# Designs tried in a protein design chat: VH-VL binders against Coenzyme F420H(2) oxidase (fprA). Part 16

Target 1, 148 residues: Coenzyme F420H(2) oxidase (fprA), of Methanobrevibacter arboriphilus (b1a7s3r263to410)
Amino acid sequence: VTIVYDTMHYSTQKMAHEIAEGIMAEGYDVEMFFLHEDERSEIVKSILDSKAIAIGAPTINDEPYPSIGDLMYYLKGLRFERTGIKRKAVTFGSMGGKGGTPASLGKDLGEYGFDVVDTCEVYYVPDEEENKACFKLGQKLVEEAKKI
Below, E stands for the ipSAE of ESMFold2; O stands for the ipSAE of ESMFold2 at other seeds; V2 stands for 0.75 times the mean of E and O plus 0.25 times the DockQ between their complexes.

## First folded at step 8 (VH-VL; framework fv_ponezumab)

Design f1 (from Q6f with light chain R99Q; at its last look DockQ between E and O 0.83; V2 from the best seeds 0.00; counts 0 for: pae O 3.4 > 2)
Fold by ESMFold2 at other seeds, look of step 8:
Structure f1 (fold): chain C 148 residues (1-148), chain A 118 residues (1-118), chain B 112 residues (1-112)
Amino acid sequence: as target 1 above (148 residues)
Amino acid sequence: QVQLVQSGAEVKKPGASVKVSCKASGYTFTHYYIHWVRQAPGQGLEWMGRINPSSGSTKYAPRLQDRVTMTRDTSTSTVYMELSSLRSEDTAVYYCARFGYYGSFDYWGQGTTVTVSS
Amino acid sequence: DVVMTQSPLSLPVTLGQPASISCKSSQSLVYSDGNTYLNWFQQRPGQSPRRLIYKVSNLDSGVPDRFSGSGSGTDFTLKISRVEAEDVGVYYCMQGTHQPYTFGQGTRLEIK
């Protein structure tokens, strides 16, 4: 499973880690990519080799970070709907205002050929219950990917 | 508690190579990038590069990219940094550091002294 | 590469007195998310560096509140309100906005 996130901030990174822990608790490996640090070609290669992905970004002034937008444009061009696999996906992120970035990313991924299973958004910093929800989200993603 | 424990001091001749290990404990190894930073005697800190332990992906400082290789072993939670074609100017303390929350290094290894002399 | 310039490079200070260290970057350190990834590290004699401050002004866990950071864009300052004996060491600024990440040359704080 491939997790991609964009933030240097605690909230979305913490969510990514909790999702990863949920996946690993089910016995599956995770490749995790931070867009600021990793090259997009390596991220896309990992996505192509995966049955399931999780993509996260915070909402800043009601808009997603530029680097996640660049990845999404790249994925659009690859036309995943033409592959033999309907990959499972989740989106996640934190917000400080209106929010909606996870839902927007999910809509786009659906158009690109992914089966978006769920979306998770938290206000500012995830509390203990929200951390557990992210863990469960990772488990759910694995459950859905096994159905392929 | 988070710990990064590095291998012991090395003495090398010019032209040789050195491989320094950094063993992580107290956290999920694949969640955090490991960076390498070196410090020549009496001088400041120089970033060398980093590795993504989950994928094995690396990125190196341009000045060093022809001579440095970073690898990891997820089964032992260990990162390795190898520097080849050693020169006397490579004499330094080499640190591994965890790239933590807030976009910087929250935990550092104890350092490994590498001395390059004839 | 982003050049980080610290001043002074040597800072003798009397115990109990304030200290101030300047750090200037050759490029803006504001990242696309609106945050500024300027960090301060302390290296005590014979020890590894430790993080003091992240994102310009946020104290890391366990750092005394006599330390503070400020600045914006390209100009940054670390202050110690009352220097104690344990503060002796070298202080580095570091930028984490642009790869490759770069450090200032260090400021040696000594008790006079």
Scores: ipSAE 0.398, ipTM 0.805, lowest interface PAE 3.4, mean pLDDT 85
Fold by ESMFold2, look of step 8:
Structure f1 (fold): chain C 148 residues (1-148), chain A 118 residues (1-118), chain B 112 residues (1-112)
Amino acid sequence: as target 1 above (148 residues)
Amino acid sequence: QVQLVQSGAEVKKPGASVKVSCKASGYTFTHYYIHWVRQAPGQGLEWMGRINPSSGSTKYAPRLQDRVTMTRDTSTSTVYMELSSLRSEDTAVYYCARFGYYGSFDYWGQGTTVTVSS
Amino acid sequence: DVVMTQSPLSLPVTLGQPASISCKSSQSLVYSDGNTYLNWFQQRPGQSPRRLIYKVSNLDSGVPDRFSGSGSGTDFTLKISRVEAEDVGVYYCMQGTHQPYTFGQGTRLEIK
């Protein structure tokens, strides 16, 4: 399973870690990619080799996240809908104002041929229950991926 | 408790290679990037590169790119930094550091002294 | 690469007096998320570096309130309101906004 996120601070990174812990609790390895650190080509290679992905970014009003947009455009061009296999996906993120990034990413991934099984969005920093929800999201992603 | 424990001091001749280890404990190894930073005697800090422990992907400082290799072993939670074609100016303390929240290093290893002399 | 320039490079100070260290970057350190990833590290004699401040002005855990950070864009300052003997060491600024990450040259703080 491949987890990709875009943030330099705590909230979305914490959510990515909790999702990863949920996946690992089901006995699967994860590859985690931080868009500021990792090259797009390595991320795409990992996604191509995966049956399940998680993509996350915070929602920030009118703030650019060019690396996540660049990745999403690249995934659009790969035409996953033509494989006949629907890879599973979740989206996640934090917000500090108007939300909606996880839902928007999920809609786009659905158009690209992914089966988006759920989303998770929190305000600023995840509380204990939101951390548990992210953990369960990881477990759910694996459960859905086993169906392919 | 987060801890980064590095291998012991090395003395090498010019032209040799050195491989320094950094063992992580107290956190999920694959969640955090490990960077390497060195400090020549009486000098400041120089970033050398980093590794993504989950994938093994690396990025190196351009001036060292042809001589440095970083690897990891997820089964032992250990990263390695190898510097080849050693020169006297490579004499330094080499640190591993965890790239944590807020775009910086929150935990550092104790340092490994590498001395290059003829 | 982003050049980080510290001044002074040597800072002798009398115990109990304030100290101030300047750090200037060759490029803006404001990241695309609106945050500024300027960090300060302390290296006491014979020890590994320790993070003091992240995101310009936020004290790391266990750092005394006599330390403070300020600045924006390209100009940043670390202040110690009352220098104590344990503050002897070298202080580095570091930018985490642009790869490759870069450090200032260091400021050696010594007690007169």
Scores: ipSAE 0.460, ipTM 0.818, lowest interface PAE 2.6, mean pLDDT 86
ESMFold2 (binder alone), look of step 8: mean pLDDT 93; pTM 0.936

Design f2 (from Q6f with light chain D33R K55E; at its last look DockQ between E and O 0.78; V2 from the best seeds 0.00; counts 0 for: pae E 2.6 > 2)
Fold by ESMFold2 at other seeds, look of step 8:
Structure f2 (fold): chain C 148 residues (1-148), chain A 118 residues (1-118), chain B 112 residues (1-112)
Amino acid sequence: as target 1 above (148 residues)
Amino acid sequence: QVQLVQSGAEVKKPGASVKVSCKASGYTFTHYYIHWVRQAPGQGLEWMGRINPSSGSTKYAPRLQDRVTMTRDTSTSTVYMELSSLRSEDTAVYYCARFGYYGSFDYWGQGTTVTVSS
Amino acid sequence: DVVMTQSPLSLPVTLGQPASISCKSSQSLVYSRGNTYLNWFQQRPGQSPRRLIYEVSNLDSGVPDRFSGSGSGTDFTLKISRVEAEDVGVYYCMQGTHRPYTFGQGTRLEIK
């Protein structure tokens, strides 16, 4: 499973970690990528090798974080709908205003050939219940991916 | 409690290689990048590179990229930094550091002194 | 490479007096539209570096509130409102926006 995120402070990173913990609790390895740190080509290679992905970004000024937009544009060009499998996906993120980034990313991923099974969005920093929800989201992603 | 424990001091001849280990504990090893930073005697800090423990991918400072190799062993939660073709200018304290929340190094190893002398 | 320039490089201060350290970068440290990965580290004699401030102005856990950071773009400042004996050491700014990550030359703070 491949998790890709960008973050403003630590909220989206913390969500990514909780999702990863849920996946690992099911016995599966996770490759985790921070967009600031990792090259797009290695991220895409990991996605191509995976049946399931999680993509997360914060919202700034009620807009998606621009770095995620670059990745999403690249994924659109790869035409994942032509790869012969419909990979499972979740989206997640944090917000300071009205939000909507996970839903928007999910819609785009659906157009690109992914089966988006759920989204998760938190206000500012995830609390204990939101951390548990992210953990369960990771478990759900694995369960859906097993159906492939 | 997050802890990074490095291997002990090394004395090497010019032209040799050194491999420094950094064992992580107290957190999920694959969640955080590990960076290496060195400090020559009486000098400032120099970033050497980093490894993504989940994927094994690396990025090195261009000045060192032809001589440095970073690897990890997820089963032992350990990162390794190997520097080859050692020169006297490589004499330094070598630190591993966790790239934590907030986009910088929140925990540092104790440092490993590498001395390169004829 | 982004050059990080600190001034002064040596800073003798009387106990209880304020101190100020400047850090200037050769390029903007703003990542995307949000983060400015400008950090401050303290290295006490004989110890590993310790993070003081992340993202320009946020104090790390356990850092006394007499430390503060400010600045934007390329011009940043670390201030200590009242220097104490435990503050002796070398202070480094670091940028994490552009690779390779780079540090300032260090500012050695000493008590007069």
Scores: ipSAE 0.537, ipTM 0.834, lowest interface PAE 2.0, mean pLDDT 86
Fold by ESMFold2, look of step 8:
Structure f2 (fold): chain C 148 residues (1-148), chain A 118 residues (1-118), chain B 112 residues (1-112)
Amino acid sequence: as target 1 above (148 residues)
Amino acid sequence: QVQLVQSGAEVKKPGASVKVSCKASGYTFTHYYIHWVRQAPGQGLEWMGRINPSSGSTKYAPRLQDRVTMTRDTSTSTVYMELSSLRSEDTAVYYCARFGYYGSFDYWGQGTTVTVSS
Amino acid sequence: DVVMTQSPLSLPVTLGQPASISCKSSQSLVYSRGNTYLNWFQQRPGQSPRRLIYEVSNLDSGVPDRFSGSGSGTDFTLKISRVEAEDVGVYYCMQGTHRPYTFGQGTRLEIK
C-alpha cells in the first residue's frame, strides 16, 4: 500500500502515520512518500505496484497544496483504466477554512480509474478521535483492497 | 523516548571504507526519513544524504554520490552509512538524524568519530 | 547548491545582553508557496546539534522563549533577548527546501 502526502506543519503527516498504522495492523506493509522529500517517479512506481493508495494534502487559502496538483496531473496521464486493475484509494487532509481538498482529490482519482472508498478531513490538527478515524480509514482501505 | 544510537569510533587508513550504523528506537521506524550529516574537526555541518526507511529510496549529496551508500534493515530498525575510498578530509564526526515533524531534524544520534590517517 | 551565509561568525557577548545572528540564503526558501524550511540549530561544546527553531520562527519543544526567529524569503535572523551562560556554543542556520540541504558556516557565541 502506497501513501503519498504533503503537509503544512504536521497535521497531514500525522494523519498519514495513523492511516499507515491501521494498514500495518492488518498485516500489510506501507511505502510512505512525502512530496517534499521523494521524487515523483519513485511515487508513481510504488502506486503502479500497489492495489491501494492513500493521497493527502493540506489546504492553503481554501485550495489544495500546489505540489499535490503536479502528482495528480501525472496520474491523470497514466490512464489507469487501461491497467486492468481497479485500485482502491482514500484521500485525506487538514484544513484551516472551507476545506474540501480530500473530496476534490477523490473526485479526480475516480476519474483517473481508482475506486475511492472514503475520505477524511480534519480542522487544523487531528484530535485523538480523529486520529482513531484515520487508523480505521487505513483498515477500511485494506478491507476494500482485499475484494480485488 | 526517541533514540538514535550509533556505532563506535573508528580509525581508518586512506583508501579504506567505513560503515556506521544508527539504531532507532521509541517510534515507528518506517515513518521517518533518516539523514546523515558530518562535521570535520573545528568546522561546520555538511549534509551527506538521506534514506526513506519505508521504501529504501536514497538521495545523496552530489559531492559524495560516488562514495556513499545508505541502507536500512527494517527488522532491526537500523540504518547504515558506508563511505568508501576514504581520504584524510573525511575525518569527521558522523551524525544520523531523524527528519521529523515540522520538516527538519528533531532527534540526532550521539555521533561517530571517524579518523582517517596515513 | 543554496549558499547559506551567517554573520557574524564570532559573537562575544556579555551575560544578560541581547544577541543577534543573521542568515542569508542565495535562493528563496519558500516551498510550494507554503512552508519556509529555514531552521536554527544550537551545538553546545562536545554535543550533537539541537534544533532550536523550525520554519523560521517556531520554537522547538523545550527551547526558552528568550530565543526568537524572524525573516522571510532569503533574509533570516535568530535573536536571544538575554544571553545566559548555557547559550555558549555554535549556532547554525539550515535550509531544508532545496537539495542538497545546506548549513550556514556557524556563529560561535561566547561570553566575554
Scores: ipSAE 0.529, ipTM 0.838, lowest interface PAE 2.2, mean pLDDT 87
ESMFold2 (binder alone), look of step 8: mean pLDDT 92; pTM 0.910
ESMFold2, fold request of step 12: ipSAE 0.500, 0.485, 0.452; ipTM 0.828, 0.815, 0.813
ESMFold2 (binder alone), fold request of step 12: mean pLDDT 92, 91, 91; pTM 0.898, 0.888, 0.900
ESMFold2 at other seeds, fold request of step 12: ipSAE 0.505, 0.508, 0.530; ipTM 0.827, 0.830, 0.830
ESMFold2, look of step 14: ipSAE 0.454; ipTM 0.805
ESMFold2 (binder alone), look of step 14: mean pLDDT 92; pTM 0.907
ESMFold2 at other seeds, look of step 14: ipSAE 0.503; ipTM 0.818

Design f3 (from Q6f with heavy chain F99Y; at its last look DockQ between E and O 0.85; V2 from the best seeds 0.00; counts 0 for: pae E 2.4 > 2)
Fold by ESMFold2 at other seeds, look of step 8:
Structure f3 (fold): chain C 148 residues (1-148), chain A 118 residues (1-118), chain B 112 residues (1-112)
Amino acid sequence: as target 1 above (148 residues)
Amino acid sequence: QVQLVQSGAEVKKPGASVKVSCKASGYTFTHYYIHWVRQAPGQGLEWMGRINPSSGSTKYAPRLQDRVTMTRDTSTSTVYMELSSLRSEDTAVYYCARYGYYGSFDYWGQGTTVTVSS
Amino acid sequence: DVVMTQSPLSLPVTLGQPASISCKSSQSLVYSDGNTYLNWFQQRPGQSPRRLIYKVSNLDSGVPDRFSGSGSGTDFTLKISRVEAEDVGVYYCMQGTHRPYTFGQGTRLEIK
């Protein structure tokens, strides 16, 4: 399973870690990619090798971060629907205003050929309940991926 | 408690290699990048490179790219930095540091002194 | 590489008095996410560096509130409102926006 996120901020990074813990609790490996540090080609290769992905970004002024947009544009060009495998996906993120980035990313991934099984968005910093929800989201992603 | 514990001091001859270990504890090892930073005697800090422990992916400072190798062992939560073809200018304290929340180094190892002397 | 220039490089201060350290970058440190990844580290004699401030102005856990950071773009400042004996050491700014990460030369704070 491949987790990609674009933030140096605590909230979205914490959510990515909790999702990863949920996946690992089910006995599956995770490759985590932080767009600030990793090359897009490595990220795309990991996605191509995975049955399930999680993509996260915080919302800035009710818009996704530009660098996550670059990744999404690249994924659009790969036409995953042509692979014959409908990979499972979740989207996640934190918000300081209106939000909506997870839903927007999910809609785009669906158009690109992914089966988006859930989204998760928190206000500012995830509390204990929201951390548990992210953990369960990771477990759900694995459960759905097993159906492929 | 997050902790990075490095291997002990090394004395090397020019042309040799050194491999410094950095063992992580108190957190999920694969969630955080590990960076290496060195400090020559009486000098400032120099970034050497980093490793993504989940994938094994590395990136090195261009000046060191041909001589440095970083690896990890997820079963022991340990990162290794190997510097080859050692020169006197490589005498330094070598630090590992966790790339944590907020895009910054939140925890540092205790440092490993490497002395290159003929 | 982004050049980080600190001034002064040596800063003798009287206990209880304020101190101010400037850090200037050769390029804007604003990242694509709108945040500025300018960090301050303290290195006490014989110790590893310790993070004081991240994202220009945010104090790390356990850092006394007599420390503060400010600035934007390319011009940043670390301030200590009342210098204590424990504050002696070298202070580094670091940029985390561009690769490779780069540090300022360091500012040695010493008590007069």
Scores: ipSAE 0.507, ipTM 0.819, lowest interface PAE 2.3, mean pLDDT 86
Fold by ESMFold2, look of step 8:
Structure f3 (fold): chain C 148 residues (1-148), chain A 118 residues (1-118), chain B 112 residues (1-112)
Amino acid sequence: as target 1 above (148 residues)
Amino acid sequence: QVQLVQSGAEVKKPGASVKVSCKASGYTFTHYYIHWVRQAPGQGLEWMGRINPSSGSTKYAPRLQDRVTMTRDTSTSTVYMELSSLRSEDTAVYYCARYGYYGSFDYWGQGTTVTVSS
Amino acid sequence: DVVMTQSPLSLPVTLGQPASISCKSSQSLVYSDGNTYLNWFQQRPGQSPRRLIYKVSNLDSGVPDRFSGSGSGTDFTLKISRVEAEDVGVYYCMQGTHRPYTFGQGTRLEIK
């Protein structure tokens, strides 16, 4: 499973870690990517080799984080709907205002050929229950991926 | 508690190679990038490169790119840094460091002294 | 590469008195997310570096509040309001905005 996030922001990074813990609790390996540090080609290769992905970004001043937008545009061009595999996906993120970034990313991924299973959005910093929800999101992603 | 434990001191001749290990504990190894920073005697800190332990991907400082290799073993939670074609200028303390939540190095290894001497 | 310049390089200070260290970068350290990734590290004699301050002014966990950071863009300052004996060591600024990451030359703080 491939997890991609792009922020030095604590909340989204913490959510990515909790999702990864849920995946690993089910016995799956996770490759994690921070867009600022990793090359896009490596991230795309990991996604192509995976049955399931998790994509996360915070909402900055009620706007989606721009660097994830660049990845999403690239994924659109790859025409995943033309593959024989409908990969599973989840989206996640933090908000300080209106929110809605996970839902927007999920809608786009669905149009790109992914089966978006669920989303997770938290206000500012995830509390204990929100951490558990992210963990469960990772478990659910694995459960759905096993159907492939 | 987070801990990075490095291998012991090395004495090498010019032209040889050295491989330094950094064993992580107290956290999920694959969640955090590991960077390497060195410090020549009486001098400041120089960033050498980093590895993503989940994927094994690496990026190196341009001036060292031809001579440095970083690898990891997820089964032992260990990263390795190998520096080849050693020169006397490579005499330094070599540190591994964890790239933490706030875009910075939050935990450091104890350092490994590498001495390159004829 | 971004050049980080510290001043002074040697700073003898009387115990209990304030200390101030300047760090200047050759390029703006403001990242595309609006944050400034300027860090301060302390290296006590014989020890590994320790993070003191991240994102210009935020104290790391366990760092005494006599330490403070300030600045913006290219000009940054680390201050110690009352120097203690345990503060002896070398202080480095580091930028995490641009690749490769780069450090200042270090400032040696000594008690007179």
Scores: ipSAE 0.497, ipTM 0.817, lowest interface PAE 2.4, mean pLDDT 85
ESMFold2 (binder alone), look of step 8: mean pLDDT 93; pTM 0.935

Design f4 (from Q6f with heavy chain K59R; at its last look DockQ between E and O 0.86; V2 from the best seeds 0.00; counts 0 for: pae E 2.3 > 2)
Fold by ESMFold2, look of step 8:
Structure f4 (fold): chain C 148 residues (1-148), chain A 118 residues (1-118), chain B 112 residues (1-112)
Amino acid sequence: as target 1 above (148 residues)
Amino acid sequence: QVQLVQSGAEVKKPGASVKVSCKASGYTFTHYYIHWVRQAPGQGLEWMGRINPSSGSTRYAPRLQDRVTMTRDTSTSTVYMELSSLRSEDTAVYYCARFGYYGSFDYWGQGTTVTVSS
Amino acid sequence: DVVMTQSPLSLPVTLGQPASISCKSSQSLVYSDGNTYLNWFQQRPGQSPRRLIYKVSNLDSGVPDRFSGSGSGTDFTLKISRVEAEDVGVYYCMQGTHRPYTFGQGTRLEIK
């Protein structure tokens, strides 16, 4: 499973970690990518090799960070519906005001050929309940991916 | 109780290689990038590169990229930094550091002194 | 690469007096999320660096409140309101906004 996130903020990175813990608890490997650090070609290669992905970004001024937009545009061009595998996906993120980035990313991924099975969005910093929800989201992603 | 524990001091001749280890504990190893920073005697800090432990992907400082290699072993939660073709200018303390939240190094290893002398 | 310039490079201070260290960046450190990833590290003699401040002004855990950070864009300041003997060491600013990450040259704080 491939997790990609675009933030230096505590909240979205924490969510990515909790999702990863849920996946690993089910016995699966995770490759994690922070868009500020990793090359797009390596991220896309990991996605192509995966049956499941998680994509996260915080919302700032009701817009995602530019680097996540660049990734999404690149994924659009790859035509994942043509691979014969409908990969599972989740989206996640944090917000400080109005949200909506996870839902928007999910709609885009669906158009690109992914089966978006759920989303998770939190205000500011995830509390214990929200951390558990992210953990369960990772487990759900694996559960859905096994159906492929 | 995040800890980064590095291997012991090394004395090397010019032209040799050195491999420094950094063992992580107290957190999920694959969640955080590990960076390497060195400090020559009486000098400031120089960033050398970093590794993504989940994928093994690396990025190196351009001035060092032909001589530095970083690897990891997820089964032991250990990162390795190897510097080849050593010169006296490579005499330094080498630190591993965890790239944490807020775009910053939140935990540092104790440092490994590498001395290159003829 | 982003150049981080500290001033002064050597800072002798009398115990109990304030100290101020400046750090200037060759480029804006404001990231696309609106945050500024300017950090301060303290390195006591014989020890590894320790993070003091992240995101310009936020004190890391266990850092005394006599330390403060300020600034914006390209100009930043670390202040110690009353220097104590334990504050001896070298202080580095570091930017985490642009790759590669870069450090200032360091400011050596000494008691005199």
Scores: ipSAE 0.584, ipTM 0.843, lowest interface PAE 1.8, mean pLDDT 87
Fold by ESMFold2 at other seeds, look of step 8:
Parts: sequence; C-alpha cells; structure tokens
Structure f4 (fold): chain C 148 residues (1-148), chain A 118 residues (1-118), chain B 112 residues (1-112)
Amino acid sequence: as target 1 above (148 residues)
Amino acid sequence: QVQLVQSGAEVKKPGASVKVSCKASGYTFTHYYIHWVRQAPGQGLEWMGRINPSSGSTRYAPRLQDRVTMTRDTSTSTVYMELSSLRSEDTAVYYCARFGYYGSFDYWGQGTTVTVSS
Amino acid sequence: DVVMTQSPLSLPVTLGQPASISCKSSQSLVYSDGNTYLNWFQQRPGQSPRRLIYKVSNLDSGVPDRFSGSGSGTDFTLKISRVEAEDVGVYYCMQGTHRPYTFGQGTRLEIK
C-alpha cells in the first residue's frame, strides 16, 4: 500500500502515520512518500505496483497544495481506468476553514480510475477519536483491497 | 522514548571505507526519514544525505554522491551510512538525525567519531 | 544550495546579560504552505546538537523560555534574554524549506 502526503506540518502527517499503522496492523507493508522529499517518478512507480493508495493534503485557502496538484495531474494523464485494475483509494487531510480537499481529491481519483472507498477530514489537529478513525481507515482500505 | 543509537568510533586509513549504523527505537521506523550530518573537528555541520526507510530511496549531497551509500534494515530498525575512498578531510563526527514534524531534526544520535589517518 | 549566514561567529557575553544571534538566508524560507521552516539548534561542548526552536519562533519541548526566535523571509534572530552558564556552546540556524537542507556556520557563545 502506498501513502502519499504533502505537508511539513503536524496534522496531515499525523493522519498519514495513523492510516499506515492501521494498514500495518493488518500485516501489510506501507511505502510512505512525502512529496517534498521524494521524486514523483518513484511515487508513481509505487502506485502502479500497489492495489491500494492513500493520498492526503491539507486545505490552504480552500485549495489543495500546488505539489499535490502536480501529482494529480500526472495521474490523470496515466489513464488508470485503462489498466484493467480498479485500485482502491482513500483521501485525507486537515482543514482550517471550509475544507473539502479530501472530497475533491477523491472525486478526481474516481475520474482517473480509482475506487475511492472513503475520505477523512479533520479540523486543525486530529484528536484521539480522529486518530482512531484514521487507523480504522487504513484497516478498511486493506479490507477493500483484498476484494480485488 | 525516541532514541537513535549509533555504532562506535572508527579509525581508518586513507582509501578505506567506513560503515556507521544508526538503530532507531521508540517510534515506527518507517514513518520518518533519517538524515546524516557530519562535523569536522572544530567546524560546523555538513548535510550528507537522507534515506526514506519505507521505500529505501536515498538522496545524497552532490559533493559526496560518488562515495556515500545509505541503506536500511526494517527488521532491525537500523539505518547504515557507508563512506568509501576515505580522505583525511573525512575525519569527523557523523550523526544520524530523524526528520520529524515542522521540517526539522527532532532527535539526533550520539555521534560516531571517524578518524582517517595514516 | 541556500546559503545560511550567521553573525556574529563568536559571541562573548557577560552572565545575566542578553545575547542575540542573526541568521540570514540567500533565499526566502517561506514554503508553499505559508510556513517558514527556519530552525535553531544548540550544541553544548562534547554533545550532539539539540533542537531549540522550530518554525522561526516555536520553542521545542524542555527549552527554557529565556530563548526566543523571530524573523521572516530571509532575516532571522535568536535571542537569549538573560545568559546563564549552561548556555555556552555553538548555535546553528538551519533551513528546512529547500533541498538540500543547510546550516549556518555556527555562533560560538562564550562567557566573558
């Protein structure tokens, strides 16, 4: 399972970690990519080798971060619907206002050929219940991916 | 809680190689990048490179990329840094550091002294 | 690479008096998320570096509140309101916004 996130801050990174813990609790490996640190080509290769992905970014002025937008544009061009595999996906993120980035990313991924099974958005910093929800989201992603 | 424990001091001759280990504990190893930073005697800090423990991908400082290799073993939560073709200017304390939240190094290893002398 | 320039490089200070260290970057340190990833580290003699401040002005856990950070864009300052004997060491600024991450040259703080 491949997790991609774009933030240097606490909230979305913490969510990514909790989702990863949920996946690993089911006995599966996770490759995690921070868009600032890793090359896009290696991220896309990991996604192509995976049946499940999680993509996250916080909302800035009701828009996603520019670097996640570049990745999403690249994924659009690959036309995953033509691969014959409908990979499972979740989206996640934190917000400081209106929000909506996880839902927007999920809609885009659906158009690109992914089966988006859930989204998760938290206000500012995830509390303990929201951390548990992210953990369960990771478990759910694995459950859905096993159906392929 | 979070701890990075490095291997012991090394004395090497010019032209040799050194491999320094950094064992992580107190957190999920694959969640955080590990960076290596060195410090020559009486001098400042020099970034050497980093490794993504989940994927094994690496990025090195351009001036070192021909001589440095970083690897990891997820089963032992350990990162390794190997520097080859050692020169006297490679004499330094070598640190591993965890790249944590806020674009910063929140935990450092104790340092490994590598001395390169004839 | 982003060049980080500290001044002064040597800072003798009388006990109980304030100290101030300047750090200037060759590029803006504002990241695409609007945050500025400028960090300060302290290295006491014979020890590993220790993070003091992250994101310009936020004190790390366990750091005394006599330390403070300020600045924006390319110009940053670390202040110690009242220097104590334990503050002896070398102070580094570091930028985490641009790859490769880079450090200032260090400022050696000594008690005079």
Scores: ipSAE 0.580, ipTM 0.843, lowest interface PAE 1.8, mean pLDDT 87
ESMFold2 (binder alone), look of step 8: mean pLDDT 92; pTM 0.909
ESMFold2, look of step 9: ipSAE 0.516; ipTM 0.831
ESMFold2 (binder alone), look of step 9: mean pLDDT 93; pTM 0.911
ESMFold2 at other seeds, look of step 9: ipSAE 0.518; ipTM 0.814

